# Designs tried in a protein design chat: VH-VL binders against q0aze0. Part 305

Target 1, 268 residues: q0aze0
Amino acid sequence: MKIILVNNRFKENTEKKAQEIAGQLSALNVEVIIDNGLDEPYAGTVDFIMVLGGDGTMLRAARRYGQRAIPVLGVNMGTVGFLSNIEINELAEYLPLILREEYSLEARMMLEVAVFQQQSLLTRVFCLNELLLRSNSPRMLSFALEISGQKLEPYRGDGLIVSTTTGSTAYSLSAGGPIADPQLDAFIVTPVASHIINKRPLVVSPEREISLHLLEEREAIIGIDGQIKMDFGAENRVLIKRAPHPLLMVNLKAKPFFTSIDRSLQRQ
Short names: E, the ipSAE of ESMFold2; O, the ipSAE of OpenDDE; V2, 0.75 times the mean of E and O plus 0.25 times the DockQ between their complexes.

## First folded at step 14 (VH-VL)

Design AA54 (framework fv_bermekimab; at its last look DockQ between E and O 0.45; V2 from the best seeds 0.00; counts 0 for: pae E 4.6 > 2)
Fold by ESMFold2, look of step 16:
Structure AA54 (fold): chain C 268 residues (1-268), chain A 123 residues (1-123), chain B 107 residues (1-107)
Amino acid sequence: as target 1 above (268 residues)
Amino acid sequence: QVQLVESGGGVVQPGRSLRLSCTASGFTFSSYGVHWVRQAPGKGLEWVAAIYYEGSNKYYAESVKGRFTISRDNSKNILFLQMDSLRLEDTAVYYCAKDRIYYSKSFYGMDVWGQGTLVTFSS
Amino acid sequence: DIQMTQSPSSVSASVGDRVTITCRASQGIKSWLAWYQQKPGKAPKLLIYAASSLQSGVPSRFSGSGSGSDFTLTISSLQPEDFATYYCQQDNYRPLTFGGGTKVEHK
């Protein structure tokens, strides 16, 4: 059995704990690959991915490994996040189930993002939460949004978010988008500080293709999961589709998704 | 240099067929939608047909639907217009034109045009 | 099909004049309107796309405005090379449709 342990090298606690867990697994004849973010993603076949840390570490793991159809378990090491399933102090309890593959999987839709300059593909990236287009200057953007070849009225404002349902509780929420059940497949399109009245968030079928391009020369940025940034200008275009594979999240312990959002909704 | 060159125009008899070609150079032809636009002598512009970058989605003006067929060969950078059942009303200079946005499922303006090829009729 | 009506059909103007051409769609086309210039015996040239966005290499004296069904092309100070026929075109709906044209002529 081969497992990848994903941690964040800039958090000392996660590095030490990853070494400890690797030792425990090695004693059980499990081959362990540590991915602390320094090296290229491990290219070989693995059976399981364990993410040690918070939501940010899970986002990186999803981008690196989410298209491989490998079970991914989030292990919380401090503060409760939306993407962890168990606590680090519970790992020993659940380890036998992990090793016997006795767990359920929850599929989480990912975005496939292709960025072009003129006719050339610059990059293809997969993300779990969202793509952000935003202005990188004091001036607003003017840009076109296509949904399956249908052009909406041009957008004018600070930018736009295209989110998965998992990402509905991230930046999309702060920009006024709805909270969505992460088990649903959909795009959520949320304007950022739009000057166009009646531009509301849209919930869009995952079968649609979404594209964005600027209508005027402006300095803009494409952000991916709040962790990758790319310059974006009038020579660029972005195509967004549902990724071929969802992230397969391991479910060992019931997560109180709807209960965790109740506190903010207790206000009448 | 970005360029489109039409060919295949000429004098034909009504009811016959003609095939126009448009050869592209100086840009990645397979990334863009392309159009045929015609202009009768002394008249305005009339959009005739368009085809997406991948070649399967095709659109026609009502006046030519069922008689004209647009197609493309991305490996040879050629756009075609097969014109069947020609009528006197089809007398025009025929232009090919490139849409400005690559890999689009829509149209955003025609930024490069050929010089046109004339289609007329014999008596 | 969307009918595009241009006004006026012709304009007599002098170098330095401000010239305004209007275009009306038979139904709403959002801001998806392009403007083209054509000189006799030549292919059309794209000036404006998306109602107000200036095509690369087009002089800043050209500007476009409008949305919905009513659109305007403005030439702020006419130059000798601007005597030509101008066409609007909608690209919101398929089939694409052109206006009838506006000829700008030297007085």
Scores: ipSAE 0.326, ipTM 0.731, lowest interface PAE 4.6, mean pLDDT 89
Fold by OpenDDE, look of step 16:
Structure AA54 (fold): chain C 268 residues (1-268), chain A 123 residues (1-123), chain B 107 residues (1-107)
Amino acid sequence: as target 1 above (268 residues)
Amino acid sequence: QVQLVESGGGVVQPGRSLRLSCTASGFTFSSYGVHWVRQAPGKGLEWVAAIYYEGSNKYYAESVKGRFTISRDNSKNILFLQMDSLRLEDTAVYYCAKDRIYYSKSFYGMDVWGQGTLVTFSS
Amino acid sequence: DIQMTQSPSSVSASVGDRVTITCRASQGIKSWLAWYQQKPGKAPKLLIYAASSLQSGVPSRFSGSGSGSDFTLTISSLQPEDFATYYCQQDNYRPLTFGGGTKVEHK
């Protein structure tokens, strides 16, 4: 068995724990690759990904490895979030199950985000939570939203979020989006401070395609999962689709999503 | 400088054909949808046809459907309007115009216009 | 097809006047309306897009408002160079359609 341990390079405690766990796994004849984010994603074949940390680390891991259809386990290290399945102190208990591949998987839809400059693809990213388009100034942003070729009312406001259902409890929620069942595949389109006060979020079929165009000749910002940032101008466009592969999240321990919402949200 | 220049207009007999051209410069022509809009003498503007940036999707006003054909050569930055079975009511200045938004499957206004080319008929 | 009705067809005004032109669509077109200015012998010039967005380079005395079916172009203080014909145009539906135009002329 070969496992990638993903941790946050900026958190020393996760580094130490990753080394410790790596040692433990090695003692069990498991090959371990540690990914702290400093290098390119490991390109070799692996059987399992263990994410040590919080939601941010999981998001990074998802972007790096989510397209590879590898089981991904979130191991919480004292943070509050929605994307971890077990706690670090529970790892020893569940390690035998991991090694025997005795676990269930939950498929989480990811976004395929393609950003273009004219005909050129600038970047293609698979992300677990959301794409954000926002103004780069105190002025409102004007942009066009198209869903499967349908031209919607122009958006005017601070920005727009296109989120997965997984991401519904992230920035989309802060912007007034609905909380969605993570087992549901859908896009959530949430306006950010729209000039139309009662502009409602949209729940969109994952079979549709979403495109964004700036209507004005000034720069905006694209954000992906709150971690990737890039300038976005009039000569750029975004195309959002359902990713061809979901993130396969490992479920070792039952974690009731809806009963834990209040607790998790109160602590954020 | 972004510019569109129409050509090909002139005097024609009813029932005949005429081909208009519009040459684009100063912008990435292949990235934008483009339009033909005409204006009869002393009258208002009438949208005639449009073609998306990729050249596959074409749209026409009902008044010209079946008679006019819009096309483009992105390699040469030229927009065409093939006008067949011309009628007296087709008398107009024909403008080509650039759509505002690039790589769109919709139209968002026309921000650059040519100076037009006149199509008239012999009496 | 969407019919665009402009009112008035002509308006006489003086420099400094506030000029208001209306455009009504036969059905809802959201905010996908453009306003153009055309001077005699010249090509149209885009003034406003998406009902209320000012095109780059257009003076701030021009403004657009409205959504759905009723739209308005306003010139807050008419300048000598503003005497022209103005057209609204919807781009929510194909075919694209223009209003009949409004001629702003000297009083």
Scores: ipSAE 0.658, ipTM 0.870, lowest interface PAE 1.0, mean pLDDT 93
Fold by ESMFold2-Fast, scan of step 14:
Structure AA54 (fold): chain C 268 residues (1-268), chain A 123 residues (1-123), chain B 107 residues (1-107)
Amino acid sequence: as target 1 above (268 residues)
Amino acid sequence: QVQLVESGGGVVQPGRSLRLSCTASGFTFSSYGVHWVRQAPGKGLEWVAAIYYEGSNKYYAESVKGRFTISRDNSKNILFLQMDSLRLEDTAVYYCAKDRIYYSKSFYGMDVWGQGTLVTFSS
Amino acid sequence: DIQMTQSPSSVSASVGDRVTITCRASQGIKSWLAWYQQKPGKAPKLLIYAASSLQSGVPSRFSGSGSGSDFTLTISSLQPEDFATYYCQQDNYRPLTFGGGTKVEHK
């Protein structure tokens, strides 16, 4: 059995714990690869991915490994979040089940994001929560939203979020988007501080292709899962579609989504 | 140096066929939708046809539908307009034009135009 | 097909004048309208797209406004090189359609 441990090197607590867990797994004859984010993703075959940390660490793991159809377990290190399944102090209890492959899997859709400059592909990335287009100055953006070849009325405002259903509780929620059951596959398109007061979030089929480009030269950025940031200008274009494979999240312990919403989002 | 150059115009007799070509250079032709637009002598612009960057989606003005066929060869950077059953009303300068936005399945304005090629009829 | 009606068909103007050209669509086209300038013997040149966005390299004296069915092109202070014919064109619906043109000529 080969396991990747994903941690955040910039959090000392998590780095120490990753080394400890790696030692424990090695003693049980498990091959361990530690991914602290500094190197390229491990290219070899693995059986399981264990993510040690909060939602941010899970988002990085999903971008790096989510398209490989490998089980991914979120182990919470004390940060409140939606993407972990067990707590770190429960790991010893559940470790035998992990090693015997006694768990269920939940599929979560991902986005495939392709960013172009003029005609050339700059980057293609996968993400679990969302793509954000936003102004990087006090000036509003003017931009075109195209959905499977259909042009909507141009958007004017601070930006737009294209989210998965998993991302519905992340930045899209803060911008006024709906809370969506993550078992549904859909894009949620949420305006950010739109100057046009009647712009509403859209929920569209995951089979559609969404594209964005600026209608005026402005300073803007593209943000992916709140972790990747790149400049975006009038010569850029972004194409968004459903990723080929969903992230396979390990379910060792029942963690009902709607119970989590009630606890985290009451009185917002 | 982005440019489009039309060729294939000339003098024809009514009912005959003619094929126009438009050669692209200085940009990635295969990434853009392209158009044919015509202008009869002393008259206004009339959109004739367009083809998306992939080459499979084609659109025509009602006046030419069923008589004209738009096509493209992305490997050679050439746009074609096959004109069948030509009528006196088809007398015009024919322009090819590039759409502004790449990898789009819609149209956003025509930013680069060729010089045009004239199609006229013999008496 | 969407009919695009330009008004006026011609306008006589002097250098320094403010010139306004109107374009009306037979049904709503959102903001998906472009404006072109054509000088005698030349191909058209794109001035404005998406009703109000100025094409790179086009002088700031040109501006566009409107949405839905009514659109305006304005030249704030006419220059000698601006005597030309101007066309609106919708790209919200296929087939694409042009207006009949407005000739801006010397007074």
Scores: ipSAE 0.805, ipTM 0.912, lowest interface PAE 0.9, mean pLDDT 91
ESMFold2 (binder alone), look of step 16: mean pLDDT 92; pTM 0.950

Design AA55 (framework fv_bermekimab)
Fold by ESMFold2-Fast, scan of step 14:
Structure AA55 (fold): chain C 268 residues (1-268), chain A 123 residues (1-123), chain B 107 residues (1-107)
Amino acid sequence: as target 1 above (268 residues)
Amino acid sequence: QVQLVESGGGVVQPGRSLRLSCTASGFTFSSYGVHWVRQAPGKGLEWVAAISWEGSNKYYAESVKGRFTISRDNSKNILFLQMDSLRLEDTAVYYCAKDRIYYSKSFYGMDVWGQGTLVTFSS
Amino acid sequence: DIQMTQSPSSVSASVGDRVTITCRASQGIKSWLAWYQQKPGKAPKLLIYAASSLQSGVPSRFSGSGSGSDFTLTISSLQPEDFATYYCQQDNYRPLTFGGGTKVEHK
């Protein structure tokens, strides 16, 4: 068995904890690769991915490994989040189940984002939460939203979010989007400070293709999962569709989504 | 730099056929939808047909549907309009035009136009 | 088909004048309207797309406004090179349709 331990070396001594866990697994004849985010993703075959940290670490793991159809377990290091299944102090209890492959999997849709620069592909990335288009200056954007060949009224405002249902509780929520059951597959399209008052979020089929381009040259950026940032101008175009593979999340214990939502929304 | 050049116009007899060509240069032809637009002498512009960037979707004005066929050869950067069962009402300068946005399933304005090729009829 | 009606069919103007051309769609086309300029014996040139977005290289004296069914092209201070025929065109519905044109003439 080969396991990747994904961690963030700069948060809560997670690097030290990852090394401790790697030692325990090695003693059980499990090969361990540690991914602390500084190097390229491990290119070899692996059987399991263990993410040590908060939601941000899970988002990075999903981007790096989510399309490989490998089980991914979120292990909470004390931060409040939606993407972890067990706490770090529970890991020893659940480790035998992990090694015997005694767990269920939950599929979470991902986005495939292709960014073009004058008809040439600049970047193709996958993400678990969302694509953000936003203004990078005091000027509002004017941009076209096309859904499966259908043109909507041009958007005028600070930007737009295209989110998965998993991402419904992330930036889309902050921008006024709906909370969605992550067991549903859908795109959620949420305006950011639209100049057209009462422009509403859209919930659309995950089989649709979404595209965006600027109608006027502006200083804008594309953001992916709050972790990747790139400049976006009038010569750029972004195409968004459902990724080929969902992220396969490991369930070792019941973590009711709606109980987590209630708890999170009532806390500050 | 970016250029479209029409050819194939001429004098024809009613009921005959004619094939127009439009050669593209200076841009990635295969990435853009392209249009045929005509203009009768002394009259306004009339949209005739369009074809998607990959060639799978074709659209026609009602006046030419069933008589005209739009096609493209992305390997040669050429757009075609096959005109069958020609009528006197088809007398016009025929322009080809590039749509503004690449890899789109819709249309966003025609930013590059050819010089046009004239189709006229003998009596 | 969407009918595009331009007004006026022609306008006589002098250099320095403000010229306004209107275009009305028979049904709502959102903001998906383009404006073209055509000089005698030449192909049309795109001026404005998406009702109000100025095409690269087009002088700022040209502006577009409107949404839904009613649209306006304005030339704030007419120049000698602006004497031409102007066309609106909707691209919200297929078939794409042009207006009848507005000829901007001397005097």
Scores: ipSAE 0.798, ipTM 0.909, lowest interface PAE 0.9, mean pLDDT 90

Design AA56 (framework fv_bermekimab)
Fold by ESMFold2-Fast, scan of step 14:
Order: C-alpha cells, then sequence, then structure tokens
Structure AA56 (fold): chain C 268 residues (1-268), chain A 123 residues (1-123), chain B 107 residues (1-107)
C-alpha cells in the first residue's frame, strides 16, 4: 500500500504532523510519499491520498491528483471546512478502516480549464471549486460569454465565476450564486458586480462548453480555486469543460451537506 | 505575417463548376473559423459560407445553399469553395476571411481578408 | 434571414467633418455587429466588432455604438484616408448578413 500525504509547506505544524503520521504508517508497512507542494506531483502509482489541512490544501490536492481516480481523504487540522471528512484527532480511530479499504467514495465533478494566448495553450488546469475572471483595476471589464457556440449579450462588470456544484459555497456564493447540492453535476455561472441589472446566475449542463474572452483591452486576472492567479488580456481566451474524471472523496463518517450549511450560516 | 491568398477564379460559362482555394499563412489555420464573402461588380458585400475550425460545422447563405460546398484541409492550410451550377448572378470577387476568435463555434468579426479572386462569365 | 438596412447610401463630406452612419437590423441582434471599411479595389478592413470594440491598429476617431436593432458608426474628424465605403455586418444569427454600404465621398 502506498499513500501520498499532502500538507501545506507554509505551515510548520502540518509538516511536523505529516512526518509523525508517515512514521506511524511506515511502522505498519505502508509506503509514504510526502507532498508539501515544493516538488512536482508524485508520478508513480499510489493507492490513497491523505490531505492534512483545510479546504485550501484539499483544493491543491485535487488539482495535482484529482484526475487519477485515487481515493482522497480530507483530514482537518483546525477550522472545520466543507471538504474535510474527519478531524486529525480522529485519524488513529479511522486508520484501520483506511488500510482495509473499508470506506465509501463520493464523486465530485471538476472543471478542466484551458487558458490560451494567441492560439497557443498557456496552461491547462483542473480545479474543484471555480474559475474567476475579474478586473485587476478600477475599470470594468467588457467580455464575451459563449456557451456551446451560443453567444450571450456581452457582459459588463467586474467579472464572472464559473463554478462546480462543490464550489457553490465558495466565491460563487459571495457573488450571489445559489447553494447547490454537490451530488448534482452542473456549472454555475455567476456575474461579479454586473452593470446590467438583470444578469442572473445561470445553472448550465455539465456537458456544455463555456468560453470567455475580453472584448476590449483591460487589466484582468484569471483565478483558479483562489490559489492560482494569471494575467488575462484581450489576446487570451479561456475554455472550460467538465474534467474527464471526478475527484473521488472518501467518506469515513456521515457529514450531511445541508447540516454543514446550516452550521456555517449559524442558523438554527 | 498573417495572410490569406485566394486562387481559382476565372472566366466560366453558366451551368459549369469552379473550385476556389484560399491558402493561409502566418497563423494557426486549424484554430480559426473561416469565411467566403463575395462582392458583385459595383455592389455590396454578401456573406457566402463559413466553416468551423475543425471542419465539423458548415454554414451557407440561402442563395448558394445546395450549389456551393465549403471545405478545408487543415494539414495544408487551405480553404475551399466548390461552386456548382454557376449562374450569372454568381459573378463577383470572392474573398476568404479569417474570424477573429480561435477555438470558437461562433463568429466574432472577420479581421484578416485575402485580396480576392474574380469569377466572371462569358457567352 | 436578418436584413441589415444601412443609411445613408452615400454622404458627401470634407476633411475635419464629423460623419455618422446608421445600421438597422430587422430583428434584435444583441451587440453582435461589426463595421468594415473598404477602399476601391481593396479587401474590406475590420474597424469595430461587438458594436463598440475598436479593432487594434484602427484610429480612435472611429467609434461604434448601439445594441439590439439600431447601431451607429461615427468618424469624429474625417481624414483624407477615410474616404471609402463602410459596411455593417451582424454575426448573431446565421446566415451572417451585411448592410448595403455607405459611400463616404468628397464634397
Amino acid sequence: as target 1 above (268 residues)
Amino acid sequence: QVQLVESGGGVVQPGRSLRLSCTASGFTFSSYGVHWVRQAPGKGLEWVAAISDEGSNKYYAESVKGRFTISRDNSKNILFLQMDSLRLEDTAVYYCAKDRIYYSKSFYGMDVWGQGTLVTFSS
Amino acid sequence: DIQMTQSPSSVSASVGDRVTITCRASQGIKSWLAWYQQKPGKAPKLLIYAASSLQSGVPSRFSGSGSGSDFTLTISSLQPEDFATYYCQQDNYRPLTFGGGTKVEHK
């Protein structure tokens, strides 16, 4: 059995905990690869991915390994988030179940984001939450949104979010998008500070292809899962589609989505 | 430099066929939709046909539907217009034009044009 | 098919004049309208796309406005090289359609 431990290299306590857990797993004849984000993703075959940290660390793990169809477990180190399943102090209790492969999997759709510059592919990234296009100056953007070959009226405003259902509780929510059941596969397209009063979020089939480009030169950026930032100009184009594989999230204990939403909103 | 060069025009008789070609250079031809636009002597522009970047989608003006066929060979950077059952009303300079946006199934304006090739008739 | 009606068909102007050309679509085309300039014996040149976006390399004296069915091309201060025929073209619906053209000629 080979396990990747993903941790946040910028938090000293997570590196120490990762080393401790790696030692415990090695004592049980489990081969451990530690991914602290410094090196390229591990290229070999692995049986399981354990993410030590919060939602941000899980988003990074999903981008690096989400397309490999390997079970991924989120282990929370502090603040409870939406993407972790167990707490770090519960790991010892659940470890036997992990090693015996006694758990269920939940599939979460991902986005495939391809950013082009003058026809050349600049980058191709997979992400779990969303792509954000936003202005990087006080000036509004003017941009084209195309959905499977259909042109909408041009957008004017600060930007646009294209989100998965998992990402519905992240930036899309802050911009006025709906809360979506992550069991559904759909794109959620949410305007950011649109100057057109009736621009509403769209819920779009995950089989459709979405593309964006600027209609006039502006300082803009593309943000992916709040972690990757790229300049975006009129010569750039972004294509978004459903990723070939969903992220396979490990469920070791019940974590009902709607109960988590209620707790997060501090509602009765 | 980005260029489109039309060829294949000439003098024909009504009812005959003619095949126009447009050779692209200086850009990734396979990434863009391309158009045929014609202009009769002393008249305005008339859009004739377009083909998507990979060749899967083809569109025609009603006046040429069933008589003209647009096609492309991305390995050779060539756009074609096969014109069958030619009529005197098809007399025009035929331009090929590149769409502005790459990897799109829609059209966003024609930013690069060829010099045109003339199709005329004699009797 | 969407009919594009362009007016006037011809306008006489002098260098320094403000010139306006209008284009009307038979149905709403959102903002998906382009403007082209054509000089005698030459291919058309794209000036404006998406109703109001200036093509790179085109002088700022050219501007476009409008949405839906009514559109305008404006040349704020006509220069000698601007004497040409101008065409609008919609790309919201297939088939794509051009206006009949407006010839800007010497007074």
Scores: ipSAE 0.765, ipTM 0.897, lowest interface PAE 1.0, mean pLDDT 90

Design AA57 (framework fv_bermekimab)
Fold by ESMFold2-Fast, scan of step 14:
Structure AA57 (fold): chain C 268 residues (1-268), chain A 123 residues (1-123), chain B 107 residues (1-107)
Amino acid sequence: as target 1 above (268 residues)
Amino acid sequence: QVQLVESGGGVVQPGRSLRLSCTASGFTFSSYGVHWVRQAPGKGLEWVAAISYDGSNKYYAESVKGRFTISRDNSKNILFLQMDSLRLEDTAVYYCAKDRIYYSKSFYGMDVWGQGTLVTFSS
Amino acid sequence: DIQMTQSPSSVSASVGDRVTITCRASQGIKSWLAWYQQKPGKAPKLLIYAASSLQSGVPSRFSGSGSGSDFTLTISSLQPEDFATYYCQQDNYRPLTFGGGTKVEHK
């Protein structure tokens, strides 16, 4: 069995814990690869991915490995989030189940994001939560939203979010989008500070293709999962579709989504 | 330099066929939708047809539907307009034009135009 | 088909004048309207797209406004090179349709 341990190099606790867990797994004859975010993603075949950290670390793991159709387990390292399944102090209890492959999988859709510059592909990335198009200055953007070849009225405002259902509780929620059951497949398209008062979030079939480009030269950025940032100008175009593979999230322990949402909302 | 050059115009008789070509250079032809627009002598512009960047979507003005066929060869950077059952009212300069936006099956304005090729009828 | 009606069909103007050309769609086209300039014997040149977005290289004296069915092209201070015919064109519906044109000529 070969396992990738994904941790956050900028959190010393996760680095030390990753080394400790790697030692424990090696003692059980499990081959371990540590991914702390500094190197290219591991190119070889693996059987399982264990993510040590919070939601941010899971988002990075999903971008790097989510398209390989390999089970991914989120192990929380102190800050409760939506994407972890067990706590670090529970890992020893659940490790035998992991090694015997005694767990269920939950499929979570991902976005495939292709960013072009002057018709050349600049980058292709996969993400679990969302793509954000946002103004990088006090000036509002003017941009075109196209859904499966159909042009909507131009958008004017600070930007737009194209989210998965998993991402419905991230940036899309903060911008006024709906809370969606993450077991549904859909795009959620949420305007950011639209200057047109009645612009509503859209819930769109995951079979559609979404395209964005600026109608005026402005300083803007594309954000991916709140972690990757790229400049976006009038020469750029972004194409978004459902990724070929969902992220396969490991369920070892019941984590009721709606109970988690209720508690989060009550904190405010 | 970004350029479109039309050819194939000439003098024809009513009911005959003619094939126009438009050769593209200086940009990635396969990434853009392209249009045919005509202008009769002393008259205004009339949109004739368009084809998406990948050739999967074709659109025609009602006046030419069923008579004209738009096509493209992305490997040779050439746009075609096959004109069948030509009528006297098809007399015009025919322009090809590139759409502004790449990798779209919609249209966003025509930013590059050829010089046109004249289609006219014998007396 | 969407009918695009331009007015006036011609306008006589002097250098330095403000020139306004209007375009009306027979039904709502959102903001999906372009403006073109055509000089005698030449191909058209794109000036404005998406009703109000200025094409790269086009002087700032040209501006577009409007949405839905009523649109305006304005030339704030006419220059000698601006005497030409101007066309609006909608790209919201297929087939795409042009207005009849407005000729801006010398007084």
Scores: ipSAE 0.790, ipTM 0.906, lowest interface PAE 1.0, mean pLDDT 91

Design AA58 (framework fv_bermekimab)
Fold by ESMFold2-Fast, scan of step 14:
Structure AA58 (fold): chain C 268 residues (1-268), chain A 123 residues (1-123), chain B 107 residues (1-107)
Amino acid sequence: as target 1 above (268 residues)
Amino acid sequence: QVQLVESGGGVVQPGRSLRLSCTASGFTFSSYGVHWVRQAPGKGLEWVAAISYSGSNKYYAESVKGRFTISRDNSKNILFLQMDSLRLEDTAVYYCAKDRIYYSKSFYGMDVWGQGTLVTFSS
Amino acid sequence: DIQMTQSPSSVSASVGDRVTITCRASQGIKSWLAWYQQKPGKAPKLLIYAASSLQSGVPSRFSGSGSGSDFTLTISSLQPEDFATYYCQQDNYRPLTFGGGTKVEHK
């Protein structure tokens, strides 16, 4: 058995805990690879991925490994998040189940994002939450949204978010998008400060292809999962589709989505 | 230098066939949709046909549907228009034109045009 | 098919004049309209796309406006090189369709 432990090197507690857990797993004849985000993703075959940290660490793990169809467990090291399943102080209790492969999997759709400069591919990334297009200056953007070859009326405003259902509680929510059950597969397209009053969030089939490009030269950025940032100008184009594989999230204990929402909003 | 060059025009008899070619250079031809647009002498522009960047989707004006076939060879950077059952009404300068946006399944304006090739008829 | 109607068919103008050309679609085409300039014996040149976006290299005296069914091309101060025929073209529906053209000629 080979396990990747994903941690955030900038949080000393996760670094120490990763080493501690790696020692425990090695004693049980499990090979451990530690990924603190500094190097390229581990290229070998792996049986399980354990993410030690909050939602941000899980987003990084999903981008690096989510397309390999490997079980991924989120272990919370901080306050309540949406993407972890167990708390760090519960890990010892659940470790035997992990090693015996006694758990269920929940599939979460991911986005495949291809960013081009002129006709050349700049980058292809996979993400769990969203792609954000936003203005990087006081001037609003003018841009084209194309869904499976159909052109919508041009958008004018500060930007647009294309989100998974998992991402419905992240930036899309802040921009006025709906809260979506993450068991539903769909793209959520949420405008950011649109100057056109009839622009509403759209919920579209995950089989659709979405593309964006600027209609006027502006200073803009593309943001992916709030972690990757790149410049976006009129010479750029982004193409978004459903990623080939969903993220396979390990479910060791019930974590009701709607209870997590209520907790996050400090409701009872 | 981004360029489109048409060829294959000439004098033809009604009912015959003619094949036009358009050679692209200076850009990645396989990334863009391309169009055929014609203009009869002294008349306005008329869109004839278009083909998607991959070649999978083809579109025609009603006046040429069933008679003309658009195709492309991305390995050679060439666009074709096969014109069958030619009529006097097909007399025109035929332009090829590149669509503005790469890897799109729609059209966003034609930013690069060839010089045109004349198709005309004799008795 | 979408009918594109341009008016006027021709306009006589002098250098320095403000020239306005209109284009009407037979049904709504959103903002998906382009404007082209054509000089005698030459291929058309793209001026405006998406109703109001200026093509790179085109002088700022050219501007486009409108959405839905009614569109306008404006030349704020006509220059000698602007005497030409102008065409609108919709790309919201297939087949793509052009207007009949507007010739801007010397007074």
Scores: ipSAE 0.785, ipTM 0.908, lowest interface PAE 1.0, mean pLDDT 91

